# Miniprotein binders against Uncharacterized protein MJ1027: the designs that were tried, part 2

Target 1, 377 residues: Uncharacterized protein MJ1027, of Methanocaldococcus jannaschii (q58433)
Amino acid sequence: MLFMKYEGEIAIGPVHPTMLEPHRLRLFIEDEIIKEAELVIGVNYRGIELIMEGLPPEKISILSEKICGICSHIHVWCNVTVTERGCDIEVPERAEYIRAIVEELERLHSHMLLFGHAFEVLGFETMAFRAFMIREPIMQILGEITGGRAQYSCPIIGGIRPRCNIKESKIPALLERLEKFEENLKKLLERTVNDPMIMSRIKDVGVLDKKTAKKLHALGPTARGSGIHSDMRKMGQVPVYDNFEFEEIVFDDGDVFSRLAVRFYECFESVKIIRQGLKDLPNLDKRIYNPNYELKEFKPIDVYNEAQRGQVYYSYGLDENGRVRQVKIRTPTATNLACMEAILPGHHVSDAELIIASCDPCFTCTDRMIVVKENKI

## First folded at step 1 (miniprotein)

Design E1
Fold by ESMFold2-Fast, scan of step 2:
Structure E1 (fold): chain B 377 residues (1-377), chain A 84 residues (1-84)
Amino acid sequence: as target 1 above (377 residues)
Amino acid sequence: SPEVLEKIEELYKKVEELEEKAKELRKTGDPELELMYIKWELLRLKFELLEAKKSGDPETIEERVKKLEERAEKIEERLKELRS
């Protein structure tokens, strides 16, 4: 690994995706049938945990941001929450609302990226491009809220960066853009379920049954596609979500269709959360940052949140010298790959890419795949 | 900044061209799994190019664009090998 400290910040070098060993899936194929799939876990969160050890908590957000380019907000949110709870730091309600709004926008763009990938794999290029174009306005909104730097996230200890505040005057236009997104998403879903060729290729394919999903500790939409209720937003782990009316989406069949359907309907639920949050903002106190906090020693505490791929867990304590200790980070990426390893055997190789897409691998974590074909027994 | 934006547009167009080449190879019956991997990389490039367009920091965009160019070249080389 290469780490550079620049202006008090520790940065993983500009080639961080190549510095972090990516997850890899090895497929063993005979006569175009997958006989075995082998997961090679490449991402080493222990390395990041060790680097976080001994740092002041203000600097951990920078490292959390570097863990995943697609899901950086959830990592930063979990990180600041550990320190906030450990030190009894009051966070303004407005800041928690904006944190939730940003996370739901991140869930939307991530799910849309998955739909684009799935349609591309299915050979429906026009549907794939439509999915990417529908995603575009969400990425624009995220950029407007989080600022000009893609790698910057909203949360800071005690609140959010002032730049990330949502002005009341901007809310009507945001609601209108969100409504247009929802209309386009509805059309995309209708085109998908009314296409018998698409449905024949995703229904009853890549089944992860509930018993196997439980044994593998499946997380996120993968677990929910197999009938398992697991959403941290509904389990009291993230109190700000208690302000919003939304449904936990669960399907029972465990097939590619079920995993995609969970994500389609989760997008509609994310829209409901964002809409409610935006409408509530004008009625909340204008404060977005608590400048009067004190850091104090605390023993490790557990923080859970629900990212687009599932549960994210952060835990650490703060020592007498104000330094972070006993860091633990867990993400759903390894679990998603373990599920793919269990699902793939017995399927024709032409279904492999679709099954992999439906389990939503992180492109930066799972972009390396090794295939071994045995032509002789 | 203007030169960086032109590079992003060029790379987006190059990704479209590489996708067309991959589509033609699929029709000819070349090894399916290698084509799957190439299409996955092309999709990832498209995502990263769209994200790069939204960054307001020219220096970080420029470094990202350079890495995306290198990946597009590697994909093009693999497609040429499969085509041969």
Scores: ipSAE 0.000, ipTM 0.122, lowest interface PAE 18.2, mean pLDDT 77
ESMFold2 (binder alone), alone request of step 1: mean pLDDT 60; pTM 0.416

Design E2
Fold by ESMFold2-Fast, scan of step 2:
Structure E2 (fold): chain B 377 residues (1-377), chain A 84 residues (1-84)
Amino acid sequence: as target 1 above (377 residues)
Amino acid sequence: SPETIEERVKKLEERAEKIEERLKELRKTGDPELELMYIKWELLRLKFELLEAKKSGDPEVLEKIEELYKKVEELEEKAKELRS
């Protein structure tokens, strides 16, 4: 076996200073065919975990926001939930509703960003532009609700920031804007599935079979594209979601099409959740935070939630001095890279970009994640 | 009828222009994240093309891909500044 050695590092650099050690994926190519992909495991969030050790829980949300620029809301939500459950802190129902609404808006814009990138990779610039333009109104809604576009400091211990409350007078306009988004999304999906050129590039390409996905403990849309039911919103881990009627989207073929299709249909389900949440809000108690909570010592509490890329897990305890201890954070990033390691071998190098795009690696964490190497032995 | 070196070079120059046009359009959204993501995907695409070009043994095509890669890398640095 002969490998040509060429080192090209996809190093974007951290957009913000972080203490995270990235995972790396190395691709070994021979005669334009990917012969091997190698995942190099970094220390999963150990830097952030170390910094969080000994901090009061009110300060850990600042660090959790820095983990991922695209999925910052879920990290803050998981973080405050650990303390809330550990200290038996009551969270107003309205605050949990708004947390869910914001997370679903984050899921929408993130999935739209992925569609835009996939179309760019495919060479369909007009389709990519449409995806980015459909995404923009969702970013505007997020900005109006949270005051931030990329990092949404909505949750606080015991509720949400007062600025993030959704006034009843704004609900009709929000529902109208969501309906317009849904119309545009439907047109984008219809154009995608009716284009034979697009379908020929994504159907039966980059297959992750169900057995391999299970062995790798695949998460999120990647797992669901391979026939695995994995959505934490449906597993009783996030009780506020029990208030909403929506479906877990699963496809069985494990190809690029299946992973993209899961995300398209998840967007429709997210719209259903947001719509129901907005309609319920006027009937909920007006309280949005609990100002009278008491911190107490607790042993590590496990918290799970479903981010746009999959399960996010947070665990820590609080010591007798009100300081965070025994921090553990797991995100879908390492698992997505492991799945790419399994999918990529045997494919032509021209399909690599599309396969990688469909597995949706976290781009704020992609500094040096993908390294292309050819080594002549 | 194989594509000439001149034709390949012209296509790479046209691609450079398309990248600049796309970035200008994305900048109108006021979202630096879109610009950075587009640049990241173009760099990834160019790295695979660079690898393939090294096997073709065509020095002019290789040089043009390397030049385009460097240009897009410079655009990445500029886009990062917009996020700071």
Scores: ipSAE 0.000, ipTM 0.253, lowest interface PAE 15.0, mean pLDDT 78
ESMFold2 (binder alone), alone request of step 1: mean pLDDT 78; pTM 0.729

Design E3
Fold by ESMFold2-Fast, scan of step 2:
Structure E3 (fold): chain B 377 residues (1-377), chain A 85 residues (1-85)
Amino acid sequence: as target 1 above (377 residues)
Amino acid sequence: SPEKIEELKEELEEVKKYLEEIKELAEKTGDPEKAELLEFKLRLLEWKIYMLELKKSGDPELREEIKEAREELKKVREEIEKLKS
């Protein structure tokens, strides 16, 4: 057993996705056509669940932060929410607003990263560069709010860290930067849809029909690209979102274009949420955390939230000694891989990368996705 | 076909160019917060190398060049890890 000091606490060293058994996708190709794709499902998060068992809930937040390099905030937010609901801990409204603002900023940078990847796969290097450049200001805003671009120690039990508070004097400049981001995003989208070479590569390619998506329990933008409404932010699972006007974006065609289009329009909706949140902050109480909470025993409680790739689920209880028990964590990773398995057969191998990119697999959660078997003529 | 092999070699040269750019950024930046972005860019190139390997013919020269690209990618990853230290 190894322990390290981190911010006054003793914790097991960081837990990385590479310590987990990877999910794998095997492609069987004949004459450059994908004949079959096989998903080999690994053990996702079970190792982390076992490490979390018996720890105090404050230390679970540290581990949650290390689960995913791209979507760390949602894991920490889900985790603290389990303890808060189980122990009836009051969370200041301002803290809930800032948690939502940070999550939407995380959604923006993650979607921009996917656009850059997709353009790179398509061979449009200039468009890929534009996407990465548009993403950079969002990463700067996240760094200013949370103190870290990649790892966000923003939520704590009962609120948020003091450093993560958004000062009212900074709001006008933040709103201006968001407006500039939105302008640049509009230009990127217009350039994409007006390029017939790009559109011919993504439209009617990699179709996931609604029936198959439902059968596979598709989540997130993958489900929404196939006509399925499933956004946890609209299903009463995350009450702070009830304060914001925004649309659940759904497209029906299930092609690569539809999955990308969902994400483009979700970015505009995320900007609307952030803008509304920032404008409301000056009218909220200044308190950002509850220092006087008490832990109490509770039976496992289910918490859902909507990450950029779909639903994230956390559940655990707390025993009489204040230790976490019966941990369950579920992410959209396995379901998104299953959708790729269903989509890929019948396509030319040159479209495989694009189809995979549009389903947005978590690269930090899977260390190896593709194993190829090619039949020689 | 000869035309297809030439296309793959051009794509591989593009990959090598981006590997050098990421390595240079990792060496020059000194900013640990940029490590995640650089790691993601490196993973995009790893995906390209996997697809080039998938499309490769029985051409021995192309196979060797792909292998060299994979070895260079490993070195670039080590530079990014140093940035985190």
Scores: ipSAE 0.000, ipTM 0.185, lowest interface PAE 16.6, mean pLDDT 78
ESMFold2 (binder alone), alone request of step 1: mean pLDDT 81; pTM 0.771

Design F1
Fold by ESMFold2-Fast, scan of step 2:
Structure F1 (fold): chain B 377 residues (1-377), chain A 81 residues (1-81)
Amino acid sequence: as target 1 above (377 residues)
Amino acid sequence: GSKVTIKVESDDPERLELFIKWLAEYAEKLGGEVEYEIKDGKVKITVEGLPPEAKEYLATMARLIAERLGVEVEIEVEKGS
């Protein structure tokens, strides 16, 4: 990689097997400088929206899991929440706590995967290795709670799957593993900020100023790295989060460092949420599922939640026959791609992959869509 | 199509399971389609559909976690055209 000259067009965007057309970001490079970035808007969620129309809500949870392999839990959580609010279905408090705990574990492993990839892009294999190894205990915890690779989500209408209940006897060991993760994360952050080679590659690089971020309606850590408060967990959109003390992390410089720093500090906040949730669980009612719900017709309602890349929006209604209608799904990816289009021009091509990584692309999509003209130097 | 084949061996089933779980998840997030076979303490992981750049990332990750877990790996990266 380090011995190749790159020239040409690089395409980046979310791809799913059931989607008709991905979003794309094309980079036009001249003398190793990005002269232009072009966002081509795709129809990423249209296929899923069309398939969901006319299905009963119990079946759409499976489809929600398939929208994004990396962030499947948040999609399922948003989906069941639409039906629950529309039908006035009571959800046990314990189930909402576990939904939040699982989402924060998903945020942790996703951010750690990003750090590992970013360090690889920078050429720091040892730091990448450390990030991936720090991530592994979080993946083990998620597997223990959700059932592993065969079960990607735990929410069901009215609660959570029985498999996903967190037994009180397991909590002390989970808290200990979480504390070790936090200690290792602190060391990783310290090594990052104290390495002048790393800092010189990420500080003052890929600046998205606050005015541009606002104009483009930036979301998630991309928005928060540019001084914009945007966290749906703090905006009253997800009531279970009101039970937890944590900070919305915002940095003002809008550079690669700021976007990575938001994620490092969000990991510490996720740890606080998980710790509080686990400690509260023994004091909550043991019920995790409401079997006595009834589906009823409702007009489309809006549901928001905060995924690792930013807000996720779900809206649909249910007709008289118990069938889903007027489906709308929005994720932060398209908006963040527009931000990349604004940031990339004027930068050296060697900074492109790092800038892109810091702006929350879908990893699955970036891997499938990379087209680079390679010349060995 | 372009692919990465990873063969891993260990007499410790727990270490093999950790290697498979982590690497398969990373490969899937990189857009790869994962197939694996476990036989007598040996595992063959085949990842297809990766773009050229992601193949080297996956190979590097396979080497690093193998070293950390103390498992033996043999990695074959298929080069395009």
Scores: ipSAE 0.000, ipTM 0.141, lowest interface PAE 20.6, mean pLDDT 77
ESMFold2 (binder alone), alone request of step 1: mean pLDDT 79; pTM 0.740

Design F2
Fold by ESMFold2-Fast, scan of step 2:
Parts: C-alpha cells; sequence; structure tokens
Structure F2 (fold): chain B 377 residues (1-377), chain A 81 residues (1-81)
C-alpha cells in the first residue's frame, strides 16, 4: 500500500497575512481516506504586539488596520475602544451605531465570499457566480460609507471619521438596496436547500461534535454550528448591540451544512441590525466624534468583539508618558484551524476542500497544496 | 535615508530562509522595501523606506523572531534617520 502525504499552506485572509508565518496543513491519506491531519501553527501576534508597544494610541490604529484586510474594521474598533474605556472618553451614540452598521456590512460580504468559495469547491460555478454577484452591492455600500472597499478606517478615538457619516438623505436608497440583497440571499438559500445534490455533499459531512468543539475552544460560526452559544454581541461585551433586535444563530449537527446555515441565517440577522441602525440612527445629537478627549494613564483594559470568524480580543494599558503598554491581541483563526485538524480524519479525500472551506480559512492558500506519494509502510 | 540592516548567522539554511520570510513580510507590511543576500551561512537583510517611527520596532521584532528561531542576530539602524 502507498501513503499519500498532502501538504498545504494556509494563510489568514485573502488580502493581508495576519501571521508572519502562514499555517501549514498536512494530510496523510491511505486508500483515499484521510487518516491524520497535522496543522503546523504559524508565528503568533507577538511581533505585531511588540511593534505596537511604546506607540501613541493614535498610531496603533494604523497597525491594527494592517492585521487583516477582510476584517480590518473590527480590529480598529477594538483598538479605539481600549483607549476610550481606559481614558473615560465619551463616544457619541451616532458614531457607535455607524460602527455597528459597518461591522454588519463586513459580516455580510465576508459570509457571501465564503458561500461563493464553497460553491466553487462543490463544482457549482453558476451558484458561485450568483453568490459573488449578490456580494458586490454590499462592497459598494461599504465603499460609499467608508471611502474604501477593504481597509475601513472608520473608527477613530472618540468616534468615527467625518467621511464615514451617513447622511439622512441617503438612508432610503440604502434600505432599498439592503432589501434587494435580502431577497437575493433568500433565493440563494432556497436554491441551496432544495438541491438534493448540494445537500448530499454538505449534510452529515465534516462533523465537529459539541464535545470536541468545547475541548478545542472553537469560536464564531464554527462553534455555533456545533451547538455552542458564544456570540460576543449577545454577551454584553459590545453595548451598542443592546439597541438592536436580532437572534444568535446556532445549529447542533456540526456538519458542513450547519456551519453554512449559521452563516446564511446570520446574514439575515445582520440585515435586521443594519436596517434598525439606519432607521433609528441618532439624529438629535448629530456629533460623530469627540475632538476634546484627554488621554490619561490606565492599566490594561480587556475588549472583546464578534468578528465574522468569531471573537477578537484586544488589551493594553497607557503609561504616564501617553504610550501603549502590555499589548495583547487574539483572533479566532488559529483555534478554528485546530478544529479543522480534528474534523478531517476519517473522511474521503474528495471532501477535504469542502470541509476546509466551511471552517473559513484563506481561499488563496488552497492552490499551494501538494500531494506527495510515499513508499509502502 | 530610513535604512535598517539586519545580519543573521546560522549553520541551518532552513532557519535563515524562515527568518528572511518572516522579516520581509513584516517590513513590507510597514511600507518598507526589502533586499537580502545570503553567503556562507550568513544573511544580510536591508530594509529601506520605513517610516522613522517603525525602524526601532522592526529591529526589536527581528530580535524577538531570531530568539524564537535560536539564531544570532546583529541589527544596525541608520543614524540620523
Amino acid sequence: as target 1 above (377 residues)
Amino acid sequence: GSKVTIKVESDDPEFLEELIKYLARMAELLGGEVEYEIKDGKVKITVEGLPPLFKEWLAEYARAIAEELGVEVEIEVEKGS
């Protein structure tokens, strides 16, 4: 018998690396069955933390934007929130609403990108094309609000940049575009669940059971696809979300379908949040930032938020010279990749790409996978 | 100019390759232009165009990564930049 060794390099995000050394995946295959998966963890965030150490808090926002091109808004939002809480800086309510609206638009386009990739892996090019086309208007809305498609420098200490303000005159058109997105998303979901060929490829495949997910400290939609309630938006960690009616989406079966279903239904919940945020956007106080904030020394403050792949954690303090100290940054990606390592064994090699896609790694890393055949063991 | 020179010595070509890979990506992320040369188990990495604020932090980062990889490192930051 021959063993095939499958080796791949997994980068975080399709735009910018969030790690200096990309994660590597090795699959050991016998008779078309994956016997073992080995994840080689890349270099951690300590390098970025070290560079941020000793900088003024305004400058670390620039570096936090560079950590992940896909999820840059959440990193900047977490970063400014540390300083705001540490220095007791008042943030206008309108600015917090816009921060939440932008993050939910980010969640929509990121989930749509995943659907497109999953359909490509399944071989359904028309469905993939539809997913990418449905995503495009969301990217256009993000560009109109933030001035850029992938690097959203929307939050600043004390509020948001003036360019990111949402004019009341633009809200009706935004709501109509959002409604059209929701209609198209509903049709995409209906086509997916009513296609027996698609369902046979994703249902009961790639199961991550709740017990294993808990042991590996799974995060985000991966955890929620395995029955774990963990959404930081519902855990009191991000107070602005208390203003919005929406549901935490959880599925119990832990299969590829469950991980995709969490994301489909989260998109509908994101639409509810955006709609409410736009309709109820504070207009009695139209301030979008506090220009008169004062920095003061503080001991490390912990900040959590819910990104598209799960929880993002930022912590640091400010010294008596106005310099950032004791920086800690954690993202969900490494933990979710560890879950993928646990899911893959026992599956046919033809299901590997789909399982990997459902765990939301970088799409560009899959074309660097190498299969090596070895001698009899 | 805004020049940072990093010199590393190791008997393990794999360690030198990994260090170049790590530091080049970090320098590019910070807006720098990277050149390197490898000779007899030694590597010299030159980074130009870094904003002055990031030169010392790139040096600190290079020391941290070299320590993790178990290699010796020598770093020079251009005076007056």
Scores: ipSAE 0.000, ipTM 0.181, lowest interface PAE 15.6, mean pLDDT 77
ESMFold2 (binder alone), alone request of step 1: mean pLDDT 69; pTM 0.566

Design F3
Fold by ESMFold2-Fast, scan of step 2:
Structure F3 (fold): chain B 377 residues (1-377), chain A 96 residues (1-96)
Amino acid sequence: as target 1 above (377 residues)
Amino acid sequence: SKVVILVESDDPERLELFIKWLAEYAEKLGGEVEYEIKDGKVLIVVEGLPPEAKEYLATMARLIAERLGVEVRIFVDPSLSPEELERIAREFAEKN
């Protein structure tokens, strides 16, 4: 026939072309029980750091976008912030507000994507469908603000791109769309916690205790699901967030439910931040970038921010020739995978995908789960 | 229910990844996948989906397209005959 039936190898998720090698997780199983999980580190942050060395800071933002398609905004924001702080470049308050709004929209769509995947793993296709449909309006808002759905560069040194400015006339409609999103999210959460079949599969499963989480330096919602307060937005590292009233969400049980619950409630907090930011925008100066900044030599400085999976760290300096030096980048991806390596042993193989999903690895940065059967000589 | 997806890219590896990942989701939902690749374009036909799954598959197709940077056009339950599918495949291959 004209059409060929699909009979290929099964993929675990969408890939984004990056300069990083994917991580791998290997499971050693005996009698359907996971005896050991082995994390094989495949990400090459050293390679990215080497590529960034010697480049002008304006070009680093392009490379930052290539690190992760799901969290591209936070990488660009961290990058421009290093140069801005190092060179004492003033950033208009309006630009910082919009950077925060875009980041919270990124957090929302990323958390919704995780919920969809988790329900899919659980076999609840209707719930997965609902999660993905609730996510779609957020992607539409991001596209309207940034001009792109995945690879969008909003921050530039000294501010934001003019395309990314949020006009006062658009705010009422945005607030209405956010209210509808929040209503649908509440219904999704209520359906989840009131379903005994769903709760029996996620409660008391995949426990990451607080002591182990601390030992592994857990980050983001994974750390907060195990009782660890770690949100960089609340630790004075990102001053624009001081303008917003919101809560750091923490749960203590460390199970799959706790990690999902942190993300559900973080979505409500993200909506509060976006709402407050949008309402404040008409009262801020209209400037969105500093056209007269001056680059100068600086020694490496540390910048932290809170992505949807946890802390992102950027550090570099600028030499006398205006070139970036001593680049260091740390993301939560490797830490999330290390946590899965610690959680998985002792669990039935049927719980493996759910545990992995709840820790939210970067699916664009990971290969498929590899199951290795134990052989006795 | 039936979903027809047209995908376009200059990168044949991205087209193959799109087919592979889309087919994985379609098969999980009980669908049967058939496809044709011509001149940097792919026509994918998914049949046998439960009614509730067709919009879910369309949403997954959009997510995969977004991640791979490929262009897609999605038709949910288009009431297409085999002759209409042939015509769409030809038109898709001939389009600029």
Scores: ipSAE 0.000, ipTM 0.250, lowest interface PAE 19.0, mean pLDDT 77
ESMFold2 (binder alone), alone request of step 1: mean pLDDT 74; pTM 0.677

Design F4
Fold by ESMFold2-Fast, scan of step 2:
Structure F4 (fold): chain B 377 residues (1-377), chain A 81 residues (1-81)
Amino acid sequence: as target 1 above (377 residues)
Amino acid sequence: GSKVTIKVESDDPEFLERLIKWLAYMAELLGGEVEYEIKDGKVKITVEGLPPEAKEALAEFARYIAELLGVEVEIEVEKGS
């Protein structure tokens, strides 16, 4: 049977960025070729669902923030949306705009983090450093809006926290900073596609064909890199996005390049959404939260949104005592990990970390790969 | 035998019930056994039979959940033989 190792010190545990015990990838290698890849799945979301049962809705938002350090905002947004829809709570349009702006900023910094990690894995330290430096201004903007670099608790039931309101006087400077980010991102992309050594390592490598991706129920940029249209922002699941003009980015080749290209172009689309949102804000009502709402009993309802790794699903109901019941949470992590298990066999061991990075299980997952060499006949 | 002992005090019986359910779920997945006692707003949870690596992970997660819910927790991890 498979063995599992717990690594590191204090930074490694169930509360690492995923809020789950770390997944482990075990590779069986002969003559530097991966013959078999086995995933040791960490604890599923059932544990988090159990701790959320019986909590008042506002306490679930705190727990949701900690489910994933990289995608914390989307979890809080999904959570408050369940209660808002279940209780027929009116949310000011301005609050929904700011929720979308913060989520797109989160998508930008998360994709940039992945690019930096992918370049590190490729051995292009200077490109990795450039990616991390381009990411830094986005983290600063997030900190200014949410009140801190580590704070993504922008949504509250009925709106957003007052500190997260975007003052109209700040909008011109934010737009200028976004324009500089977009220019730097374009240069990073151009340097990437014009480097023959980088392109030879990512093009036609780690192919996940459309049929296999569909069979494994791939989600997010992993699915879109294999020709599958899956963006919840385009499927009527998040109405505020209907206010914005942007494209769903899809590539058909299913290789490492395609999965990275989806994310590069999604960053440009995120900038378009943020720009439109910021420009619309001065024309919206100034209300950012509804103080006059009443919680009421409701049967479980389904909420979907699109995080940087793909679809996030939340469902729960509220009992007569205002307590959450029948919690269900689904993220793209498990299905995307299954895709890696399917892609890796047949590849040289030197390509393993790159393939894993392009499927974005989490940035630290590729650093913890377990390699086992054995003679299997 | 090696064990993890977690002591929590709270006047919220629903919080204590949630914490016990979470720890029981985690212990069961990892092949362990959970014993608990609730009295006068205090709970003592003992988990036995866990692999060495799993004990530290469970203790860390229990502390994290207690911090999120605004309660103090005492955790003792026994290094087994």
Scores: ipSAE 0.000, ipTM 0.410, lowest interface PAE 10.3, mean pLDDT 79
ESMFold2 (binder alone), alone request of step 1: mean pLDDT 71; pTM 0.597

Design F5
Fold by ESMFold2-Fast, scan of step 2:
Structure F5 (fold): chain B 377 residues (1-377), chain A 81 residues (1-81)
Amino acid sequence: as target 1 above (377 residues)
Amino acid sequence: GSKVYILVESDDPERLEEAIKELAEKAEKLGGEVTYLIKDGKVFIMVEGLPPEAKEELAETAREIAERLGVEVYITVEKGS
């Protein structure tokens, strides 16, 4: 773990024995056909909400970084935004741009990781390696900006950490690396859609129809692969994104191909956002944080953002003693897992891992999948 | 009341689960009320209602568990409590 010492206070609530298990998907199979899929909830965000209650807002960000893995940036960004809006704290425009750039870099590497995993599941080892190799430069850029070793994310209340500032002299090289990434991504997509073996495994497989997706409140690329427009970056919820020209990617067929295609095209849109953010990075006002903010009591403030797996929602207030209260957190992980219960029945067991991969659950969910066979008496 | 916060980390889910069970059992035996959350190889534990002298005993037990199971343990006491 990157954070070896915890020196803050954590307040947590009652937790049942199920919290000792990660999320698991249980499959009931008859004659190699999945008859039923059952989501076993091992972890939920109510426990995290309880841990955060009673902490000062600065400690919430530290806790988010310790709990959250590779996607910690979006959680910290949402956390600091709640306090910033609640306390009317000014955030320099340059810091908001860098926050968006980092989030889009995280979206890129996360989508590339999913492509690599999907190709591995399909048995296309060379395509998987290619996806991982294309991802590597993005991970390197993230490490250079965020430090990679000690901390994953840039946001602090009022701006970003000084280490996370982007020097103008580094921008040309970053743009060149981004252009190379985009070229390689385009070739990966072309190879994917022009391979009949790959296409036969992902097209018309694992269909989540729009009606079911709406009923389950699907989020992120899973919802957008089923024809649902839900991108928080386009719904006025994250004002910095209003500075960037990009498209919300939606496909209608709801199959594995559609969910992967949404992510491929979202990568091109993320590249457009990063390129614009770097080229137009505010340089007339070079401030990256506000050192002169004051905390004040506020009633719960709702904050939405769009992570790589979908909408992330944070809400809390601050009491008169400067402590967080009434915490509510929602992530797309639970809805992605719930959608798999609806998609998997009726499919051959050999398609299960591919369907699961396209819905992008946490990695612990896929390695904890239990297959249960029923014997007919 | 006296509060103790414990963070437990491990790459091995089985060791993590065993550490939690032993810590919760000890904390309850010492008269504490235990709440915890597991997330991505980490466990955040809060123990409330513990007598002041029992805090030291719980901390010692946590260190013993960490050494025996090969898990990382970090202990924080509520300031001013």
Scores: ipSAE 0.000, ipTM 0.184, lowest interface PAE 17.3, mean pLDDT 77
ESMFold2 (binder alone), alone request of step 1: mean pLDDT 77; pTM 0.712

